# VHH binders against Elongator complex protein 6 (ELP6): the designs that were tried, part 9

Target 1, 266 residues: Elongator complex protein 6 (ELP6), of Homo sapiens (Human) (q0pne2)
Amino acid sequence: MFVELNNLLNTTPDRAEQGKLTLLCDAKTDGSFLVHHFLSFYLKANCKVCFVALIQSFSHYSIVGQKLGVSLTMARERGQLVFLEGLKSAVDVVFQAQKEPHPLQFLREANAGNLKPLFEFVREALKPVDSGEARWTYPVLLVDDLSVLLSLGMGAVAVLDFIHYCRATVCWELKGNMVVLVHDSGDAEDEENDILLNGLSHQSHLILRAEGLATGFCRDVHGQLRILWRRPSQPAVHRDQSFTYQYKIQDKSVSFFAKGMSPAVL

## First folded at step 21 (VHH; from s3 with F59H)

Design j2
Fold by ESMFold2, fold request of step 23:
Structure j2 (fold): chain B 266 residues (1-266), chain A 124 residues (1-124)
Amino acid sequence: as target 1 above (266 residues)
Amino acid sequence: QVQLVESGGGLVQAGGSLRLSCAASGFTFRRYVMAWFRRAPGKEREFVAAISRSGGYTHYTDSVEGRFTISRDHAKNTVSLQMNSLRPEDTAVYYCAADTSGYYMTSPDEYDYWGQGTRVTVSA
């Protein structure tokens, strides 16, 4: 997890708000460092984590997790982390000789709008344990990334319905958290991406947007992060609040600077 | 040079309709989320409605939902607000706004570009 990001979000693993959906998005840059941040953050918070990784491998996340101080292998072995590996699972689902139920079975169905098996996987992965001794702090769903579902032929409405049901189960019923990544194509003709991004932002309590810089003057600044606080339960009283920082990705950390205070300006 | 120019304001009877238009120039219109805000006398600007870059997603403040419709036309670089079933409480100066965040926002502080406003007065 990145300590400076925790400071910007005024949170630590011991004191995170619950019942929240966090939207991660990127435009003209790679925002995946944010996914790694929240994965390590919630594992260190002793949360039960269901991670739907639709493109990158377990090994990829494990290597980065090690740099951030977590062992995904150990977390999976002790039942803390339930990991759906989309690359491996997609091959198994498409070419399976025997048609077994699978969270990604929509890959072999004519009706691309059926995400119920994936939702059931998430619900099963995060259901409360009947024993009172092995307790996790709270459940967390991470998805990297939802734009893949659009690329595979799902409609934005189907993906939004899936997230709505996950939010009702994970956030509202179980008092857990969700973190999802969506890529912003910036293309107005990509209507499904536009609808998905806005529909998710509507449901979100916190939005982190990683953007490529408008200028290339300072090569030591890798992008800007816009942090938007949204209060769906209090929209009439509290407006959305936004803060913008520039950032530089480093070996095992990310540094954040107030706009105009980059290393090249100091 | 970025310009947003509102038009279509005026005096209407309660229960009536009015259509506002906002002509945009000086930027790539399709890259912007467009919104309408309003300011009643003695109040701060408040969010009314927003429309996504593609036009496929719209959001309205509670008090106007079902009565107002926001739309955009990429060929004309315009955003419109159709206001039906108008009430005296809708009396305000209406402002067009634009931002590149990719999703709608309800705080006026989040929008980069603003029009000069057009006045709407709804009489009882």
Scores: ipSAE 0.602, ipTM 0.849, lowest interface PAE 1.8, mean pLDDT 84
Fold by OpenDDE, fold request of step 23:
Structure j2 (fold): chain B 266 residues (1-266), chain A 124 residues (1-124)
Amino acid sequence: as target 1 above (266 residues)
Amino acid sequence: QVQLVESGGGLVQAGGSLRLSCAASGFTFRRYVMAWFRRAPGKEREFVAAISRSGGYTHYTDSVEGRFTISRDHAKNTVSLQMNSLRPEDTAVYYCAADTSGYYMTSPDEYDYWGQGTRVTVSA
């Protein structure tokens, strides 16, 4: 996890809020560093983590996790981490006969697929273990990234429904947290992506948006991060509050700067 | 230069209807979420409605839900607010706003561009 980001979010693994949905969004940049942050954050918080990775491999996340001080392999071995490797699983689902429902069964059902099996996978993965003693602090669902589901032919409404069911189970019933990434294409013609992004933003308590720089590549600044808190309990006029930072990604850390305060002449 | 120009305001009786329009220029309209805000006398500016870039998603404040409809025309670079069943409490200056965040926001401070506003007065 990135300590500076924790500071910006005013949180630590030991005192993180529960029952919350965090939306990660990136536009014209790679926002995956945010996923890595939260993955390592919640593992360090001793959470039970279900990670749905739809494109990248387990190895990919493991390498970054190691840099951030967490072993995904060990987490998986001890039952703390349940990892669904979407791309690998997709090959199995499409090319092999399946006897049992698969989380990605929708890949086999042209124009008629649903995400119920995926939800059931999540539910089962995060189901409390009846061992008398709580082994983990609370459950967490991570999804990287939901835009892939759209690319695979799922509608925005179906994806939003899936997220709603997950929220009901993970956030409301189990008092856990969810973190989901969506890519912003920036194209108004992509209606499904637009609906998904806005639908998710509506349900989210925290939104982290990473954006590429208008100037392109810069050695000392890699992008801009906008943090938005949604507070439904506050008067409508003050429901949203945001801060914007520039950031630089390093090998094991991310630095954040107030906008305009970068040491680089931009 | 970026411009948002509101029109369509005026005096209307309770139960009546108005259609507000906002003409946008000086920026790539399709890249922006568009929203309507309003400021009633003695009150702070408040969120009324928003429409996503594609127009496929809309959101309304509770008090106007079912009465107001936000729409956008990409060909004309306009955003409209159809206001039906108007009430005296809808009396306000209505503002058009634009933002590139990709999602709607309810806080006025979060939007990049603003119009000068158009006055709507609903008489009892």
Scores: ipSAE 0.903, ipTM 0.960, lowest interface PAE 0.5, mean pLDDT 93
Fold by ESMFold2, last read:
Structure j2 (fold): chain B 266 residues (1-266), chain A 124 residues (1-124)
Amino acid sequence: as target 1 above (266 residues)
Amino acid sequence: QVQLVESGGGLVQAGGSLRLSCAASGFTFRRYVMAWFRRAPGKEREFVAAISRSGGYTHYTDSVEGRFTISRDHAKNTVSLQMNSLRPEDTAVYYCAADTSGYYMTSPDEYDYWGQGTRVTVSA
């Protein structure tokens, strides 16, 4: 997890707010470092994590996790992490594991976006254990990323419905958290992306937007991060507030500095 | 270079209707989230309504939801606000605003471009 980001968000693993949806988005840059931050953050917070990884392998996240001080292998072995590897599972559903129930069985359907099996997978992964013991602090759903579902032909409404059911279960009922990544295509003709981004932003407590810089030439600045605090329950009376920071990604850390406080070039 | 020009303001009786229009030029209109804000006498500028880049998503402040309708026309580069069932409390200068963040925002500090405003007065 990135300590400087925790400072900007005024949070630590042992004192994080619950019941919230965090939206991660990126435009003209790769915002995936934010996914790695929250994955390591919640694992260190002793949360039960269901990670729907639709684009990268388990090995990819494991390598980055190790740099951030978590072992995904150990987390999975102890039952803390439930990992759905979308690329591997897609191959199994289409070519090698035909005719069995599967969280991604919508890939076998000709024209219908039915995400109920994926929701049931999430629900089952995060349901409380009937032992009476509280092994985990609270459940967390991470999705990397929802834009893949649009690319696979799901409509924005189907994805928003899926998120609504997850939010009702994970955030509302179980008092857990959700973190989802959506790419901003920047193309107004991409109506599904536009609807998805806005529908998710409306339901989010916190929005982290990674953007490429207009200069793009400074080797000491890799992009900017806009942090937007939003109160979905009372948007009319409470004013949104955002802050923008420039950042530099390093091997084990990310440095942040206030806009206009960037290292001088002389 | 970038211009937002509001029109359609005026005086109307309570219960009446008014349609505001905002003509945009000097930028690629379809890449911007568009919003209306208003400033009542003696008050801060407040959010009224927003419409997404494609027009597929709209959001309204609670006090106008069901009475106001925001829309956009990409062929004419305009955003409109149809205001029905007007109340004296809707009296304000209405401003058109634009931003490239990809989702609507309710703080005026988040919008890059602004029109000069059009006055709406609703008489009891």
Scores: ipSAE 0.574, ipTM 0.837, lowest interface PAE 1.9, mean pLDDT 84
Fold by OpenDDE, fold request of step 23:
Structure j2 (fold): chain B 266 residues (1-266), chain A 124 residues (1-124)
Amino acid sequence: as target 1 above (266 residues)
Amino acid sequence: QVQLVESGGGLVQAGGSLRLSCAASGFTFRRYVMAWFRRAPGKEREFVAAISRSGGYTHYTDSVEGRFTISRDHAKNTVSLQMNSLRPEDTAVYYCAADTSGYYMTSPDEYDYWGQGTRVTVSA
């Protein structure tokens, strides 16, 4: 995890709030560093993590995890991490006859299908175990990119329904947390993406938006991050609050600084 | 030059209707979430409604839900607010705003561009 980001968010693994949905959004940049942050964060918080990875492999996340002080392999072995490798699974689902239901079985259907099997996977993965003292603090669902589901033919409404069911189970019933990333295409013609992004934003308590620089690549500034605190249950009573930072990604850390303060972008 | 120009305001009786329009220019309209805010006399500017870039998602403050409808026309670079069943408490200067965040925000401070506003007066 990135300590500096924790500071910006005023949180630590040992005192993180529960029952919350965090939306990660990236536009014109790779926002995966945010996913890495929260994966590491919640593993360090001793949470039970179900990670639905639709873009990157286990190996990829494992390498970065090691840099951030967590072993995904060990986490998986001890039952702390349940990892669904979407890319690998997709190949298996498409090219092999399935003997039993698969979380991504919608890929085999002629139409868009439904995400019920995926939900069942999440529910089962994060189901409490009756083994006396709870081994883990609380459950967490991470999804590295929900927009991939749209690319695979799912509708925004279906994805939003999936998220709703997950929220009901993970956040409300189990008092855990969810972190989901959606790519912002920036294209008004992509209505499904637009609906998904806004639908999720409406439900989110925290929104982190990473955006690429208009100037392109810069050595000292890699992008802009907007942090928005939202109270979705009382939108009329409480105003959104946001802060914007520029960031630089290093091998094992991310630095944040006030917008416009870097000489590179002045 | 970025411009947002509101129109359609005026005096109307309670229960009446008005349609506000905002014409946008000087920026890529389709990349922006559009919103309406209002400022009543002696009050702070408050969120009224927002419409996503595609127009596929809308959000309203509770007090106007079911009475107001926000829409946008990409061909004309306009955003509109149909206001029905107007109430005296709807009296305010209404502002059009634009933002590139990709999602609506309820805080005025978060929006990039603003219009000059159009006055709506609802008499009892």
Scores: ipSAE 0.902, ipTM 0.960, lowest interface PAE 0.5, mean pLDDT 93

Design j2
Fold by ESMFold2, fold request of step 23:
Structure j2 (fold): chain B 266 residues (1-266), chain A 124 residues (1-124)
Amino acid sequence: as target 1 above (266 residues)
Amino acid sequence: QVQLVESGGGLVQAGGSLRLSCAASGFTFRRYVMAWFRRAPGKEREFVAAISRSGGYTHYTDSVEGRFTISRDHAKNTVSLQMNSLRPEDTAVYYCAADTSGYYMTSPDEYDYWGQGTRVTVSA
């Protein structure tokens, strides 16, 4: 997890708010470092984590997780992390001779929009276990990333419905948290992306937007992060509060600066 | 240079209708989320409605939901607000606003570009 980001968000693993949806988005840059931050954050918070990884392999996240001080392998083996590996699962679903229920079975179906099996996977992964003692602090769903679902033929409405059901279960019923990544294509003709981004932002308490710089990538400044509180604590008439920082990604950390104070802006 | 120019305001009786228009220039219109805000006498600006870059997503404040309709026309670079079933409480200066964040926002502090406003007065 990135300590400087925790400072900007005024949070730590032992005092994070619950019942919230955090939207991560990126425009003209790669915002995936934010996914790694929240994955390590919630694992260190002793949360039960269901991670729907639709693009990258378990090994990819495990390598980065090690740099951030978490062992995804250990977390999975002890039951803390339930990981759906989209690449491996997609191969299994597409090429299996026997068609059995699968969270990603929509890959086999002619019509888009049936995300109920994926929702059922999430619900099962995070439901309370009947034991004598609570083992995990609270459940968390991470999804990397929802734009993949659009690329696979799901409509924005179907993805929004899936997220609404997840919010009702994970956030409202189980008092856990959700973190989802959506890429902003920036293309007004990409209506499904536009609808998905806006629909998710409406449901979100916190939005982290990673943006490319006007001059592009440079060694000392990698992008800017816009932090938007959708439902700020003060006052009700001004729900949104936004703060913008420039950032530099390093091997095991991310540095943040007030806009215009970085060493180089080209 | 960004310019937003509202028109269509005026005096109307309660229950009546008005259509506001906002002509946009000096930017790539399709890249902007567009919104309407209003400021009643003695009050702060408040969010009324927003429309996404594509026009595919709209959002309204509760008090106008079902009565107002926001729309945009990419060919004319305009955003419009059709206001039906007007009430005296809708009396305000209405402002057109624009931003590039990709999603709508309800705080006026989050919008960088504003029109001059057009006055709507709804008589009892």
Scores: ipSAE 0.571, ipTM 0.839, lowest interface PAE 2.0, mean pLDDT 84
Fold by ESMFold2, fold request of step 23:
Structure j2 (fold): chain B 266 residues (1-266), chain A 124 residues (1-124)
Amino acid sequence: as target 1 above (266 residues)
Amino acid sequence: QVQLVESGGGLVQAGGSLRLSCAASGFTFRRYVMAWFRRAPGKEREFVAAISRSGGYTHYTDSVEGRFTISRDHAKNTVSLQMNSLRPEDTAVYYCAADTSGYYMTSPDEYDYWGQGTRVTVSA
């Protein structure tokens, strides 16, 4: 996890709020470092994590996790991490001779997006055990990334319905947290992306938007991060607030600077 | 130079309708989320409605939902607010606003560009 980001979010693994949906999005840059941050954050917070990884492999996240101080292998072995590897599972679904129920069975359907099996997978992965004493601080769902579902032919409404069911179960019923990544295509003609991004933002308590600079990556500044707190049901003093920082990604950390400050000046 | 120019305000009797228009220039219109805000006498600016970049997603504050309709026209670079069943409490200066964040926001501090506003007065 990135300590500077925790400072900007005023949170630590011991003090994280519960019952919340965090939206991660990126435009003209790769915001996946944010997924790695929250994965390591919630594992260090002793949370039960269900990670729906629709593109990247377990080994990909495990390599980065090691740099951030977590062992995904150990977390999976102890039952803390339930990992759905979408790439591997997609191969199994496409080439399977027998048709068995599967969380990704919608890949076998020509025209209908039925995400109920994926929701049931999430629900089963995070349901409480009947031990009488909780092993984990609270459940967390991570999804990397929802844009893949659009690319596979799911409509934005179907994806939003899936997230709504997950929020009702994970956030409201189980008092856990959700973190989802959506890529912002930046193309107004991409209506499904536009609907998905706005529908998710409506449901979110916190939005982290990574955005590329007009000149792209450079040695001193790799992008900017807008942090938006979404608390519309509070008194006016607690309405939507945002802060913008520039950032530089390093091998094991990310540095953040107030907008207008240059790393070369400091 | 980025410019937003509202029009269509005026005096109307309660229960009546008005259509506000906002002409945008000096930026790539389709890349912006567009919104309407209003400021009633003696009050702070408040969110009224927003429309996504594509026009496929709209959001309204509770007090106007079902009465107001926001729309946009990419060919004309305009955003409109159709205001039906107007009430005296809708009396305000209405402002058009724009932002590039990709999603709507309800705080006026989050929008980069603003129009001058158009006055709407609703008499009992």
Scores: ipSAE 0.600, ipTM 0.853, lowest interface PAE 1.9, mean pLDDT 84
Fold by OpenDDE, last read:
Structure j2 (fold): chain B 266 residues (1-266), chain A 124 residues (1-124)
Amino acid sequence: as target 1 above (266 residues)
Amino acid sequence: QVQLVESGGGLVQAGGSLRLSCAASGFTFRRYVMAWFRRAPGKEREFVAAISRSGGYTHYTDSVEGRFTISRDHAKNTVSLQMNSLRPEDTAVYYCAADTSGYYMTSPDEYDYWGQGTRVTVSA
C-alpha cells in the first residue's frame, strides 16, 4: 500500500471504515496502481479478500504485491485471498468443455447471460467460516475491471445489478468493503460505459479518479487524482467533497502533491 | 470561450410548467456531465438534476423527482429541464453547470463551468 495515499484518505489498515463501496476510475491513464494499493491495504488489514481480476493475471498482481510488502501467494495459501483470474478463466470457459458451473459461464451462453454465477462465487468466497474464532477482520470484494464485463457483452444494467447484490451481501450483511475499478472511456457514444460509471458513482462512498495529463507524458508527474467523498444519506446540500492531486508513480511508492506544485506540468 | 446560457425562466402559477434550456458553447459538449442547480432567495445553491454524457443516466434531487426531467441534445449542444407541477418552493434562479468528471456531483463547488442563471418564480 501507499502510505501517502492513506494519509490523503485519512485511513489506515487498522482503522478503515466498513460497509463502504469505493469506486476507482481511470481515464486516459492506467489506474492499476490504485488497485494494487487497496489490495495490499486490505491484506495488511487482515481482511478476507475476494479478488475478481478481469484484466490482469495473478502473477502480475503478485509481483507488484511483493513490492508493496504483501505475498499474494501466502495470502492465498492461508485462505485470506480468493483470486479469480478472469483472463485465464475466460479462455478455459470459451475453449474447454465445462462440466461444472463457472463464475464466468455467461461467456458460453448464446445470449447475453447473467452474472449470478459470479455473484455466487463472491458470496461463497467471502462466506464466514464457523471456526469458533474470527481469523479475518472483515470481508472485501475487489474487482478489476468491471468495464471488461461490458467488453465481454454484458449490459451496464446487468453489471450494476451484480454490484447491487454484492453490496447487499458484502457491505450490508457482512459489514465488509468493496473496491471496484471502472475505466472511463470518455466517449459519450459509449452509453453502456457511461451508465455503468454513473450508476456506480451513485452508489459509491468514495471515488478515486485517476486522469492522464492533458500534456501527455511527464517525467515528474504521471497523472492527476481526484478524491471525492460522497455521502448519499446526508440531507446536506453539499454531499460531495473533493480534493485533487498530482501523482508520480515509482517502483514501490506513489507520491502525491497539490495540483500546480510541480513545475514539470505546463 | 466557454459559455452556458440559460433561458426559459419566468412567472408561472403553482401547478404550472416551465421548460428551461441551456445552450453550451466553447467546449466539447459530449465530454461533459451537465447539471441544473438552483438558488432560492436567502438560500445556498443546491443541486437539482444531472445528466450523464451520453444521456443514458439521470439523477434528481428528491424534492423534484417525478416532476422534473432533464435531457440533452448533442446536436444542438443544449441541456433542458422540463419542470412540471411547479410549487412555490421551486422559486429560484436556476443555473446550468458542466463538468468533465464523467459522473454527476451534487456539490456546486465541483463543477467547472456555470451559466448566469434564469429566474423561475412560482406564485401560489
Scores: ipSAE 0.904, ipTM 0.960, lowest interface PAE 0.4, mean pLDDT 93
Fold by OpenDDE, look of step 22:
Structure j2 (fold): chain B 266 residues (1-266), chain A 124 residues (1-124)
Amino acid sequence: as target 1 above (266 residues)
Amino acid sequence: QVQLVESGGGLVQAGGSLRLSCAASGFTFRRYVMAWFRRAPGKEREFVAAISRSGGYTHYTDSVEGRFTISRDHAKNTVSLQMNSLRPEDTAVYYCAADTSGYYMTSPDEYDYWGQGTRVTVSA
């Protein structure tokens, strides 16, 4: 996890809020560093993590996890991490005969299908174990990247329904947290992406938006991060609060700074 | 030069209707979420409605839900607010706003561009 990001979010693994949906959004940049942060964060918080990884491999996340001081392999072995490798699974589902239901079986359906099997997978993965001692603090669903589902032919409404069911189970029933990544195409013609992004935004308590720089790539500034806290219980004028930072991604860390306060300028 | 120009405001009796329009220029309209805000006398500016880039998603404040309809026309670079069943409490200056975040926000401080506003007065 990135300590500086924790500071910006005013959170630590030991005192993180529960029952919350965090939306990660990237536009014109790779926002995967946010996914790495929260994966590491919740594993360090001793949470049970169900990771539905649709855009990157386990190996990829494992490598980065190591740099951040977390072994995904060990987490998986001890039952803390349930990892669905979507890319690999998709290949298997499409090209191999399946004898058992698969979370991504919608890929085999003639129509757009539904995400109920995926939901069932999540529910089962995060189901409390009736053991004498609670091993984990609370459950976490992490999804990378919901936009992939659209690319695979799912409708935005179906994806939003899936998220709703997951929220009901993970956030409300189990008092856990959800973190989901969505790509913002920035294209008004991409209606499904637009609906998904806005629908998720409506449901989210926290939105982290990573954006590429309008000026393009810079050695000392890799992008901008907009942090948005949503408070639906507050009056409309105070329901949202946001801060914008620039960031630089290092090998093992991410630095955040106010706009114009880059070390290159100072 | 970025411009948002509101029109369509006026005096209307309770239960009446008005259609507000906002003409946008000077920026790539289709890349922005468009929203309407209002400021009543003695009150702070408040969120009314928003429409996503594609127009496929709309959001309303609770008090106007079912009465107001936000829409946009990409060909004309306009966003509209159809206001039906108007109430005296809807009396306010209505502002058009644009945001590039890709999703609606309820805080006015988060929007990039603003119009000068159009006054709507609903008499009892």
Scores: ipSAE 0.779, ipTM 0.897, lowest interface PAE 0.6, mean pLDDT 92

